# VHH binders against tRNA(Ile)-lysidine synthase (tilS), part 3

Target 1, 344 residues: tRNA(Ile)-lysidine synthase (tilS), of Thermosynechococcus vestitus (q8dih2)
Amino acid sequence: MWGIHHARLHTTLKTQQWLPLGSRILIALSGGQDSVCLTRLLLDLQPHWQWSLVAVHCDHRWRADSTANANFVQQLAQKWHLPCEVVSAPDLPKTEAAARSWRYQVFESVAKALDCTHVVTAHTQSDRAESLLLHLLRGTSPDGLATLLPSRSLGAIQLVRPLLGMTRAQTAAFCQAYGLPIWQDETNHNLEYRRNRLRLELIPYLQQHFNPNVEEALAQTAELLASDRAYFEAEVERLAPTVLREHPPALDRLRLREFPLALQRRLIQCFLRQHLKRGLNFRVIEAVRALMTTGNGSQTASLPGGQHLRVCGRWIELVRPMPPPPAPVPPDPGERSPPPSPLY

## First folded at step 6 (VHH)

Design S13 (from P4 with E116Q; framework vhh_h_nbbcii10_fgla)
Fold by ESMFold2-Fast, scan of step 6:
Structure S13 (fold): chain B 344 residues (1-344), chain A 130 residues (1-130)
Amino acid sequence: as target 1 above (344 residues)
Amino acid sequence: QVQLVESGGGLVQPGGSLRLSCAASGFTFSTSGSYALGWFRQAPGQGLEAVAAISSSGGSTYYADSVKGRFTISRDNSKNTLYLQMNSLRAEDTAVYYCAAGTYSGSPELYEAAWQYDYWGQGTLVTVSS
């Protein structure tokens, strides 16, 4: 029985071509309301798209009830005639970054084993709004605000987020309306997690006092920034060979001056990213940009790794730290002749 | 780019009337085009139900049995707007009403099929209550 969310998702999939007809799709199924909503929508749309669907459950083993959660997911998948793989985590650091890295490795591995072309995750419009706010509050570039893309490559497969058009309130209402069993994760109410505080306190405050549609507004901002990022990434790839020299590493400052400010900054960032492991920020990019019009021999302050950039005629050259000088030769003890060996 | 925006919903007493409007942007309602336009509704705990639809020429209309004689669908191509005139409203008409646009296939049975529509509005709530 199709509802408005089936109809909207079907339309989006037709226009965006994120999940082509006949694809074999791996569904990330946590058992929470969002993943259950996603799975039910895809199962209901499956006849129209001729997809092969299989689920994967990533058991992080961080909670005493994680085995019960995995059993719940397995039982739900069996009821829905959906093949389901359960993968248990090794002993991982209890950080979001480590968990995310492991999940994506699992998605890639399981998809390869089952010959899936696409993996889908249940990120919502609310997740996108939350991520934008978290990045904004921590401080980031516009590119960093373009979080949770609808589709991106993940190794040889495609990662897709079909629920980015639905809020968490809408996925909850969907699960209730369709009588779907869901697994309640008590960590979703733990205010010690910054994301939960944002979700349970800040977003409701913003909805009440500033804009009832704030989640949609923030998600749309993220979408616009993602489009801008994609455009600039394509332009940088096209222009980099005309501006960047590999040996020795350098930027052509005469060609850089011909480009608009935004492209100047992105070409500089592209160059720096190839040679610096970390520490790329607005200040560093602007210091390099200042070298476009300064005199020969002008240079930046030291960058991460002891490197700096220096003007050499047409070029802004990357100067790596000098190797330490050879160990000093011990001082000559003078012209003291060694005593002759006594031969008795 | 393509957007449908509904307006005109609200709270009304049984036996009252409301007129819903659906303004289109990013594309044009053409009498010679292939766009069928329709109204769907979804009541709490129910699926998406076709209410009324009108062909690109305006020469063919569909109405759900529950609304025949009470509702009238019309289009104004000069304003790029679709309308639903709702008369003699009943409590059972309480729902979120959605405007939809899709490629006309020539079959009136397709007016009932949500998956045949390509563009959907955000919805407008109609509550019929005393």
Scores: ipSAE 0.585, ipTM 0.853, lowest interface PAE 2.0, mean pLDDT 85

Design S14 (from P4 with E116D; framework vhh_h_nbbcii10_fgla)
Fold by ESMFold2-Fast, scan of step 6:
Structure S14 (fold): chain B 344 residues (1-344), chain A 130 residues (1-130)
Amino acid sequence: as target 1 above (344 residues)
Amino acid sequence: QVQLVESGGGLVQPGGSLRLSCAASGFTFSTSGSYALGWFRQAPGQGLEAVAAISSSGGSTYYADSVKGRFTISRDNSKNTLYLQMNSLRAEDTAVYYCAAGTYSGSPELYEAAWDYDYWGQGTLVTVSS
């Protein structure tokens, strides 16, 4: 039976073409309210889209009841006549980042094994708002604030987030209204996780005292930033060959001066990413940008790997540490054959 | 940036009347085959129910059996607004009411199914109680 969320999702899928007619779709099914809501919506829309649907459950083994959770998901999938793969982590994840990385590796490998073209995850508007706020509090760049895109590549397959138009309150109400069984994960109430603290304390505070629609407002900001990021990424790709020199690695500071500030920073970031494994931050980018107007021979402080950037005429050149010269004295040769016997 | 915004909902006693309005922005209503327009409602614990629809030409209307003779749908293309006049309201009319617009592609002249509509409003709550 179709509700307003079925109708809205169906419209979004028609206009955005995220999940084409006849696609084979892998559904990430944790058993929580969001993933159960997503799965029920897609099952109800399936006759109109001729999709082939398969579920995957990633058992992180974080808790003693993880096996019970996996069994719950398998039984629900069986009740819904939905094929379901369960993949267990070989080792307990050390961090949420490690768990997320492992899940995405599983999605890609399972999708390839089952010939799925798309994988869908149950990220909501509330997740998007939480992620934006976490990144703001960490002091990230605007690109870092453009979080949880509705659709992106994941290797050779497409990752889609159909629930970005629904809040967590709406997915809870949906599950209750349709009598859907859900797995209650106690870790969602553990305030030791900063994301849970944002969700359970800060977001409600902001809703009560500042803006009842704060989740929507934050998610819309993330959407606008994502569009701006895509535009700048394409523009940087087009302009990089006119500004970056490969051998020896350098930035053309006269050409950089011609561009708006935002492009200057992004072109510098593009250059640095090619030569630094990590350590890119606002201060490093600004230190390099300062070299656009300084005198010849000016340089940055040491960067990761003992590298630095130095002004040489029109160029801001990457200076790498010189390998030590070969030892001036050759090493002592090993044991020599003894002289032949004096008798023979 | 197509938007449909409903207004006019609220608390009303049985036998009372309400007029719902749906203001469209980002596109223009047209009598000559641009959009079929409709009102849907979703009552607590129920699915989305078609209440009334009006053809792109304005010459054809649909009403659910439960509202015939009590509700009137109309459109004003000059104001870019859809209306639903609700009279003789009953407790069973309590629901969130949604405005919807669908591109007209031929026969039938009206859309009665939710999946035929392309744009949806945010909804306005109508509560009929004493």
Scores: ipSAE 0.568, ipTM 0.852, lowest interface PAE 2.4, mean pLDDT 85

Design S15 (from P4 with E116M; framework vhh_h_nbbcii10_fgla)
Fold by ESMFold2-Fast, scan of step 6:
Structure S15 (fold): chain B 344 residues (1-344), chain A 130 residues (1-130)
Amino acid sequence: as target 1 above (344 residues)
Amino acid sequence: QVQLVESGGGLVQPGGSLRLSCAASGFTFSTSGSYALGWFRQAPGQGLEAVAAISSSGGSTYYADSVKGRFTISRDNSKNTLYLQMNSLRAEDTAVYYCAAGTYSGSPELYEAAWMYDYWGQGTLVTVSS
């Protein structure tokens, strides 16, 4: 039986075309309220979309009860007549970055094995709001605020987040209203300290004192920024060959000066990303942008790897440190005179 | 941005009346591909129930058997607003009421199908005390 969230999701899927009719979809099913909510919604919508659905459970083995969680997920999937694959982690660092990287590798490999065209994850509007705030408080460019896209490529398949229109409170209410069994997972407070503080303290404060719909407002801001980012990424790809020189690496500062400020920053960022593995931030981009109008020979402070950028006429060139000279080789005592020729 | 905003909900005693309004922005009710409009409700632990719907021309209406004779749906295209007049309210009418708009041009009997609608409001709570 459909509720308001079924109706809203169905409408979004028609408009956005994220999960086409007849697609074979891999569902990331952790057993928590968000993933259970997602799975129930897709199962209920399945007759109208003719999807083939299969679940995957990623067992990180961080908790003593992780086997019980995997068994819970398998039993739920069996009750719902949903094929389910369980994949157990090798020894992983107990960080969200390592866990996320591993999960996405699993999604790609399992989808390939089962001929799935799409994988869906249960990220919510609350997750998107939390991520935006975390990035904003850490300090980031507008592009960094455009997190948790509704749809993106993951290798040869599409990754989709159908629950971005629902808050965590709404997924909890959905599970309660439909009598859905969920696995209660107590998150380790120390692993996501900043995100836990946002969730438990800051967002409730903002809801009470500023805007009851702050999660929706923040998520919509992230969505608008994502659209702007996509536009600029396409434009940068088109224009980069006219501004960036590959050999030796340089930026054309005369051409760059002709572009609007936002595009100048993005072209500089594109150049820097090709040559710097880390340390790219607003201050560095602005330092490079300042070189567009400075005198010949002007340069940035040292960047990661001892590199810097320096003005050379028309160009802002990437200057790399020279390798240290090889240690002196002991002097050769000298070659002996050659013996007399055999023909003499 | 397309938006439907409901208003007029609240607490009312059995036998009382309420008038719900649904204001649309970002689109007009009278554009090409004219909108069928409806009211749905959802009580805790229950699914979406179609309450009333009105065709794009206003010439055809649907009412759930539980509300026939008590509720009246109407539309004002000049104000881009949909209304639901609710009379003789009962405890069983307690629910969150949602406004919906759709470009569906098929049989009017399908107006009760939630999947035919393209836009949904945020909802307004109606509580009928016992």
Scores: ipSAE 0.602, ipTM 0.869, lowest interface PAE 2.1, mean pLDDT 85

Design S16 (from P4 with E116H; framework vhh_h_nbbcii10_fgla)
Fold by ESMFold2-Fast, scan of step 6:
Structure S16 (fold): chain B 344 residues (1-344), chain A 130 residues (1-130)
Amino acid sequence: as target 1 above (344 residues)
Amino acid sequence: QVQLVESGGGLVQPGGSLRLSCAASGFTFSTSGSYALGWFRQAPGQGLEAVAAISSSGGSTYYADSVKGRFTISRDNSKNTLYLQMNSLRAEDTAVYYCAAGTYSGSPELYEAAWHYDYWGQGTLVTVSS
């Protein structure tokens, strides 16, 4: 039974080409409303796209009923004639970040084993809005706000998020309208998780007092920022060879001065990321940018790893601390030849 | 970029009338490849049902049997707007109504298939109740 969400998703897939005709797709199926909604939509669209579909369930073993959840997912997959792999965590993940990292590792491994070209996750417009707001509240650059892309690489396969056009309220209504069995995840009500507090307390407050369509507004902002980030990343890639010298590492400060501020900062960041493993922030980028107009020999304070940048004519050169010389080999004990014996 | 915005929905008594409008932005109805336009509806717990469709030239129309003689579809390419005049409304007409645009060419009977449309509006609720 084709509904408005089927029609909209079908259109999006035609326009964006996220899941090409005939693809072998791995569906992340947690048993919650979003993943069940995603799976039902893809099963209903399958005849028009000639996809090969298989599900994977990641059992985190966090709850006493996690085995019952895995059994529910397997039974649902069987009812829908959908092959399903269940993978259990070897260790209990201690954080949401650790759980997410493990899930993506499983997706990549299972997709390779089953020869899948794509993996799909049930992230929604609500998830995108929540992610943007969490990053904004922690403090981040505009690039850091451009999260939850519709499609990205995951190793050799593509990760796609087909539900980014639907809110969590819409996926709930879809499951109810289509009579879909869902597993109630008790962790969704645990206010110890910041995302749950944002979802259950902050977003409703914003909807009531500021904008009933705040989730859509925030998700659209994330989409616009993602497009801007992609544009700047492409420009930096194009311009870097005209500004960055590899040997010895340096930035062309005369060339940098020709660019708008945003490109200056991004070209500097590109250079620094090649040579510094951590500690790249606004302050460091601005310190380097200041060198574009200072006198010969001017330099930054020490950067992570003990490095600094110094002006040498046209160039802002990376100066690395010299490795300590090898410890001297301990001298061997002195040897003394006995005095010569008399020859007669 | 492409957007279809419906308006004109609301609460109406049985036997009443409503006129729905669908304004398009980001594209023109009369561009190369001219768009076929349609109205679909979805009632609670039901699938998407084709209500009416009109060809790119306006020369042919489709109507679901349940609305024939009561509803009239029309388009104004100069205003980039699609209309649905709904007369003699019944309780079973209660649904969210969506406008749709597609580049599909073919007979009007095939316009009843949702997958032939490329753009969809946000929907407007029509409630027919006493």
Scores: ipSAE 0.607, ipTM 0.868, lowest interface PAE 1.9, mean pLDDT 85

Design S18 (from P4 with W115F E116W; framework vhh_h_nbbcii10_fgla)
Fold by ESMFold2-Fast, scan of step 6:
Structure S18 (fold): chain B 344 residues (1-344), chain A 130 residues (1-130)
Amino acid sequence: as target 1 above (344 residues)
Amino acid sequence: QVQLVESGGGLVQPGGSLRLSCAASGFTFSTSGSYALGWFRQAPGQGLEAVAAISSSGGSTYYADSVKGRFTISRDNSKNTLYLQMNSLRAEDTAVYYCAAGTYSGSPELYEAAFWYDYWGQGTLVTVSS
C-alpha cells in the first residue's frame, strides 16, 4: 500500500492542483525505472483521486530489442488492468531533439483520441539537476536554466511531471521495495550521449568531492529560477504595451529609462523577439540599450535580415532594409509598334 | 517554504529509550493556524504506519495500539517543535520515522490516515538492535 512517496505525492497534488479529481490521465510508460515507479504511484493513489488512467508507450525503433520492450510494457499494463496504446515511430533522425518532439506529438494525438485532459511524464529531480548542469555548461541565459517545469500546457492538454520531488536513486529503491519489474535500456549507459556522461561520471564526481546532495541543490536552483522567470514574464506582458509601439515598430526610450536594468533588458528582448527570427544575444540587447542615452540618429550595426535600430526623437525605431528597386515597368501598350504584315 | 526536520534517531538496544524532535520552519504552530501534528513510521518492507498524533491545542492525542504506554507525543508551540518520547524500545520499532503536519481537524481515527497531512519531514532512522 502507501509508502512515504505516495504520501508526499498526494500532498503535492492537493497543494498544486496539477491533476484534479476525476481527470482522465495519459501516462507516458517507457518501461524504464522512472516510468514504472510513476505508474505504480498513480495506480495506488487512483482510488482517492477518482482518476481514469491510460498509458502510452512510444517505440522509437532505434534498437533491435525495441519490440521486446513494447511487449514488456503491454504485458505489465495488462497485469495492472491499465489500458495501453503502443505507437511506433516513423523514420526519424536519431537525435534526442527529434525523438522528444515526436513523443510530444504522440502525447497530444493519443490524449485527444482517448479524451485525456492531462499527460504525465516520469522526469525526476535527478533529470532536473542534469538539465540545469547541461544548460549551464553549454552556456545560456538565466531563463534557460529554469528547466523542466512541474506543469505546462501542451496544446489543449496539460503536461505534468509528478516525480520532480524524487531522485533516480529513490525511484530505483521504490521499484525494488515494491517488487516492480523494469526494462533496462542499454542507451542509458551509452557515454556517447552527453547527458549519460553527466549522469554516470560528472554527477557522481560532484557528489563525492563537493556535495552529496548536489542533485537536490541544483533542482532547487532550477525551481527558484523558474519562479523568477514567471514573475518577469508577467511583468513584461503587463508593461510591453506602454513601451512597445507596433506601427512602425519602436521602443519608447524615455519610458525604458524609468525601469530597472533587468526589466529594460527583458522589454528590449521582448521587442526584438517580435521582429527578429534569430541572432538575439546579450551583445545585441546591450547595443539597443545603449541607444537609450545616445543622440538623435544613432543606430545599431546591421542585425539579422539587414535590419537595424535607429534613434528618432523619443523612439528607437526598427529600420527594415529597403526593398530592391522594382523591375522595369512593361512598355506602355500605346508605344509598342504593331507587328509588320507578313510578306512573301 | 514549509519545512519539517527530524532529529534524535539512531541505534539503540532493546529496552532503551530515544526522543525524536521535529523542528518546523516556514510556519508557526501557534500563530499561522491550527496544525494537527503526527509521527509516522515505515519499516523495511512495510507500508506507512501512524504512530502518534496530537491536536492543535494539545488536548487530544492518538497512539497506535503497538506503542500505547511506551511512546508519548508532545508539542511546544513556543519552540515550534514536536516531540516523540520512545521508551521500552523493541526490534519491531525499527523504522524510518517521519514528522507530519496537517491543517485539517478531525477525530483521532482520522489521524491514522496519511492523506490528511499536508507537510512531511525527511525522516530519521531508528534502529533497535543488540
Scores: ipSAE 0.491, ipTM 0.821, lowest interface PAE 2.9, mean pLDDT 85

Design S19 (from P4 with W115F E116Y; framework vhh_h_nbbcii10_fgla)
Fold by ESMFold2-Fast, scan of step 6:
Structure S19 (fold): chain B 344 residues (1-344), chain A 130 residues (1-130)
Amino acid sequence: as target 1 above (344 residues)
Amino acid sequence: QVQLVESGGGLVQPGGSLRLSCAASGFTFSTSGSYALGWFRQAPGQGLEAVAAISSSGGSTYYADSVKGRFTISRDNSKNTLYLQMNSLRAEDTAVYYCAAGTYSGSPELYEAAFYYDYWGQGTLVTVSS
């Protein structure tokens, strides 16, 4: 039976074209309330969208009950006549970042194996608000605040987040109203995780004392910042050929001076991303920007890979480290003793 | 940007009356052509139920059997507002009421299907209780 969240999601999908008619969709199903809510919504919408749906469950093997969780997901999928692939981690992920990277690799590989064009994850408006706050509190560029996009590429497939219009409170209410079983994760209440502290302490404080709709407000800010980022990325691509030299790599500092500060920083970042594999941050970008007004021969401190940038006339040139010196030639071993004198 | 905002909900005793209003912004009823407008409701533990709908011309209406004779849908294109007059309210009318707008044109019977609507309001709670 359709509820208001079915109707709203259906409308959003028509308007945004995130999950086209007839698509084969891979659903990330953890068994938690958000993923169960997502799966139920998509199953109920499926007849109108002619989708082919399949679920994938990533078993990280972190919790003692991880096998029971996988069994719960398999039983729920079976009850819903939904094909479900369970993939277990070959090794225990050491960090949350490593676990996330592994999950996305699994999504891509399973989607390719099953010819899925889209993978959907159950990130909510609350997740987006939490991510924005985390990035703001850590200190980041405006681009870093444009978090949890509704849709992005994941290799050859498209990653979509259909629940970004729903809060975690709404997904909880949905699961309760529809009598959906959910798997409780003990780590959701562990305050050692910064995100849980935001969720359990800071967001409630903000809702009580500042704005009951703070999650929506923060998520909308992230959405606007994402649109601004897309615009600047397109502008940088258009302008890069007029500012960046490929061979040898350099930035035209006279042309950079003509642009507003925001474009200067983004053009410098574009250049650096092409040539540095690690260590790009605000401080590095500002060090390069300072070279726009310094004298000839001025340079940055050493960057990752031993590289640095140096002013040469109108150009800020990338200077590569010197190749290691050739191995020294072994010393001459010396003359061998001559043989005994010839016979008489 | 298209937005629908409901008002007029609240607590009422059985047999009482309420009038719900839905104000539209970002489009106009008169210049939006074929917009069909409707009221849906969702009670706790129930699905979304079509209550009433009115065609773009105002000449065709739909009413759920449970509200027929008690509820009246109307539209005022000059005020860009949709109304639902609810009379002889019963406990089973308790629900969140949603305003909806869609471009579907055709048989009024199909206006009961939520998937024909393109825009949805935030909802207004109606509680019928002593």
Scores: ipSAE 0.560, ipTM 0.848, lowest interface PAE 2.4, mean pLDDT 85

Design S2 (from P4 with A114L; framework vhh_h_nbbcii10_fgla)
Fold by ESMFold2-Fast, scan of step 6:
Structure S2 (fold): chain B 344 residues (1-344), chain A 130 residues (1-130)
Amino acid sequence: as target 1 above (344 residues)
Amino acid sequence: QVQLVESGGGLVQPGGSLRLSCAASGFTFSTSGSYALGWFRQAPGQGLEAVAAISSSGGSTYYADSVKGRFTISRDNSKNTLYLQMNSLRAEDTAVYYCAAGTYSGSPELYEALWEYDYWGQGTLVTVSS
């Protein structure tokens, strides 16, 4: 039977065209309440959309109960007549970044193997609010907001997040109302994980003392910031060829000075991302920006990899440490095969 | 940014009356599609059920058997507002009430079809208790 969440999701999918009629869709099914809620919604909508649905479970192997979780997911999928692939992780660093990177690689590879055009994940409005708060508290770049867009490319497939209109409280209520079995992950209550502290302590505090609709407010802010980011990314892509030189790497500081501050920072960021593996932060961007108006020969302090930027007339050039000389070439054996002897 | 906003819900004694309003912003009821409009409700532990619907012209209406004679649906296209007048309320009417707008033809056979509605409100809680 359809509830309000079925109706709202159906409407959103019609309007946004995220999951076209007849698509073969890969569902990321962790067994937690959000992924179970997502899967049940899509199964209930399937007759109207003529989708082919397949689940994938990513077993990170971090916890002693991970095998039991995978078995739970497979049994649930079997009960729902849903094909399910279980993929086990190689040894991964126990970080959210490594786990996320691996999951997306799995989604792409499994989708390709099963001929799926779309993969769906169970990120919620609450996840979006939590991600925004984590970004703000860390002072890291707004890159985290881009990962929670409702729809984006993931290699050759499309990644869609149908539950961004639902809070975690709503997915919990949905699972209870429909009698859905869920896997309770003990780590969801471990306060040593920052996201759990936000969820169990900070968000409730904000709801009680500041705004009961804080999750919606934060998610809307994230949406607006994501659209602003998309606009700037398109502008940077258009303008980069007029400002960035690849060989040797440099920024055109006369051209750069013509742009508003926000574009200056993003063009500098674009340049630095091409040449630095990590360590890009506000201070580094501002140090480079300061070179736009300094005298010839001015330099930044050393950057990751021993590199620095230096003013050379019109250009802010990336100066790399002198590479070590090539290892001594072993002597060419110079062997000459003797000429062949006549056969006797 | 299309939005439907319900208002008028609250706590009412059995036998009492409430009037729900649904104000639309970001689009008009009289646009070239001529929206059919409806009220739906979801009680705790139940599915979403159609309560009342009104055609784009206002010339035909639908009512669930449980509310016939007690509820009246009406629309004011000039104010871009949908109404539900609820009389003789019963404990069983306790639910979150949602307004919805659909671009379908307004065929009576489709008034109960949840998938024919293109816009949904946030909902307003109606509690009927002594």
Scores: ipSAE 0.539, ipTM 0.841, lowest interface PAE 2.4, mean pLDDT 85

Design S20 (from P4 with W115R E116Y; framework vhh_h_nbbcii10_fgla)
Fold by ESMFold2-Fast, scan of step 6:
Structure S20 (fold): chain B 344 residues (1-344), chain A 130 residues (1-130)
Amino acid sequence: as target 1 above (344 residues)
Amino acid sequence: QVQLVESGGGLVQPGGSLRLSCAASGFTFSTSGSYALGWFRQAPGQGLEAVAAISSSGGSTYYADSVKGRFTISRDNSKNTLYLQMNSLRAEDTAVYYCAAGTYSGSPELYEAARYYDYWGQGTLVTVSS
């Protein structure tokens, strides 16, 4: 029988349309409590949604027990009559970023092979709160705080996070209440130290001394920031053609001055992202914004690649250094003029 | 934003009484169709159990056998609020209580099915202990 989490997820899926009726869904199944909770919820909801469900297990091979974990996942999937693909990393990923990138490549590849339209991951409200705090403490823009969206594009498929309404404590209680077998993984202290400290020390401190519902509060803040980000991204896409010139790259500073501050910064950021791979930060954006009101010929300090931005009339132009001409090659004194053609 | 917010839960001794309230915001019970309203509960280690439900008109009610004669469900559409009066409380009534709203037509038999409810509150804990 359904519990409150089945009922809530069913309602959320109806209103948000994250996983349409009849979709073929790829479930990321690590074997941990969150992924087991996700899989059980989707299996229980499946009859009402007519989904086709397939699991994928990404084995990073970082731990000695990784084979046992993969076997556990395969056995659980078999017990639940759930098709399951196990994909092992060819090389051990060196960082969490590389591991995450590899997992998403696997999701796209397996989904394409199995004709899945959606992939679901077991990120929770607790993960979202942790991510928000990590980004805030690291230092970031409001856009950077809008992490772990409920749904986003992943190539040609949709990535969905159905458990963002549940805390890690709730997924643990769910697995216990429903008697679900889970794999107890050891934390990787080298790669997860900051997140582990946040999870085991800071979040409990905040719950005890400031707000027992701090995870929900932080996750709601992330959600509001995500909505604001989506609005501005759509607005920037609409306005960019009226402000940005592609060849040669430039910003129309007269048009830019007509917009509110937040939109000015986002249009500048859009321009910079198209032409710079790195070095985009608040300082650079503000330096460009200062050019909106300065005299002709004013310019920024050097940016990555020796580039800079310079005022030229109504335009703030991206100036790239020209490569030097090749050194002159002295003429070969022995070079003979070709003889005249025999037809001459 | 559509919300249902429960209140009135707490610790009570066996034989005591509590009144739960559920305030709706972001929508009205009588606008854009008629809402059937209900109370569900979930005790540790158990599934979601329908406790009581009331039709959009207030003319039909449902009660689980375990609470018949002890609990009374009522609604005030002018205040956009649902109530559950709980009398003669027993240890087995200990659970988190959730209010729910759904747009459905038909017989009271449908009131037991969680899938027919479209909006859910966050829950309020009722502990019946000596």
Scores: ipSAE 0.395, ipTM 0.781, lowest interface PAE 3.5, mean pLDDT 84

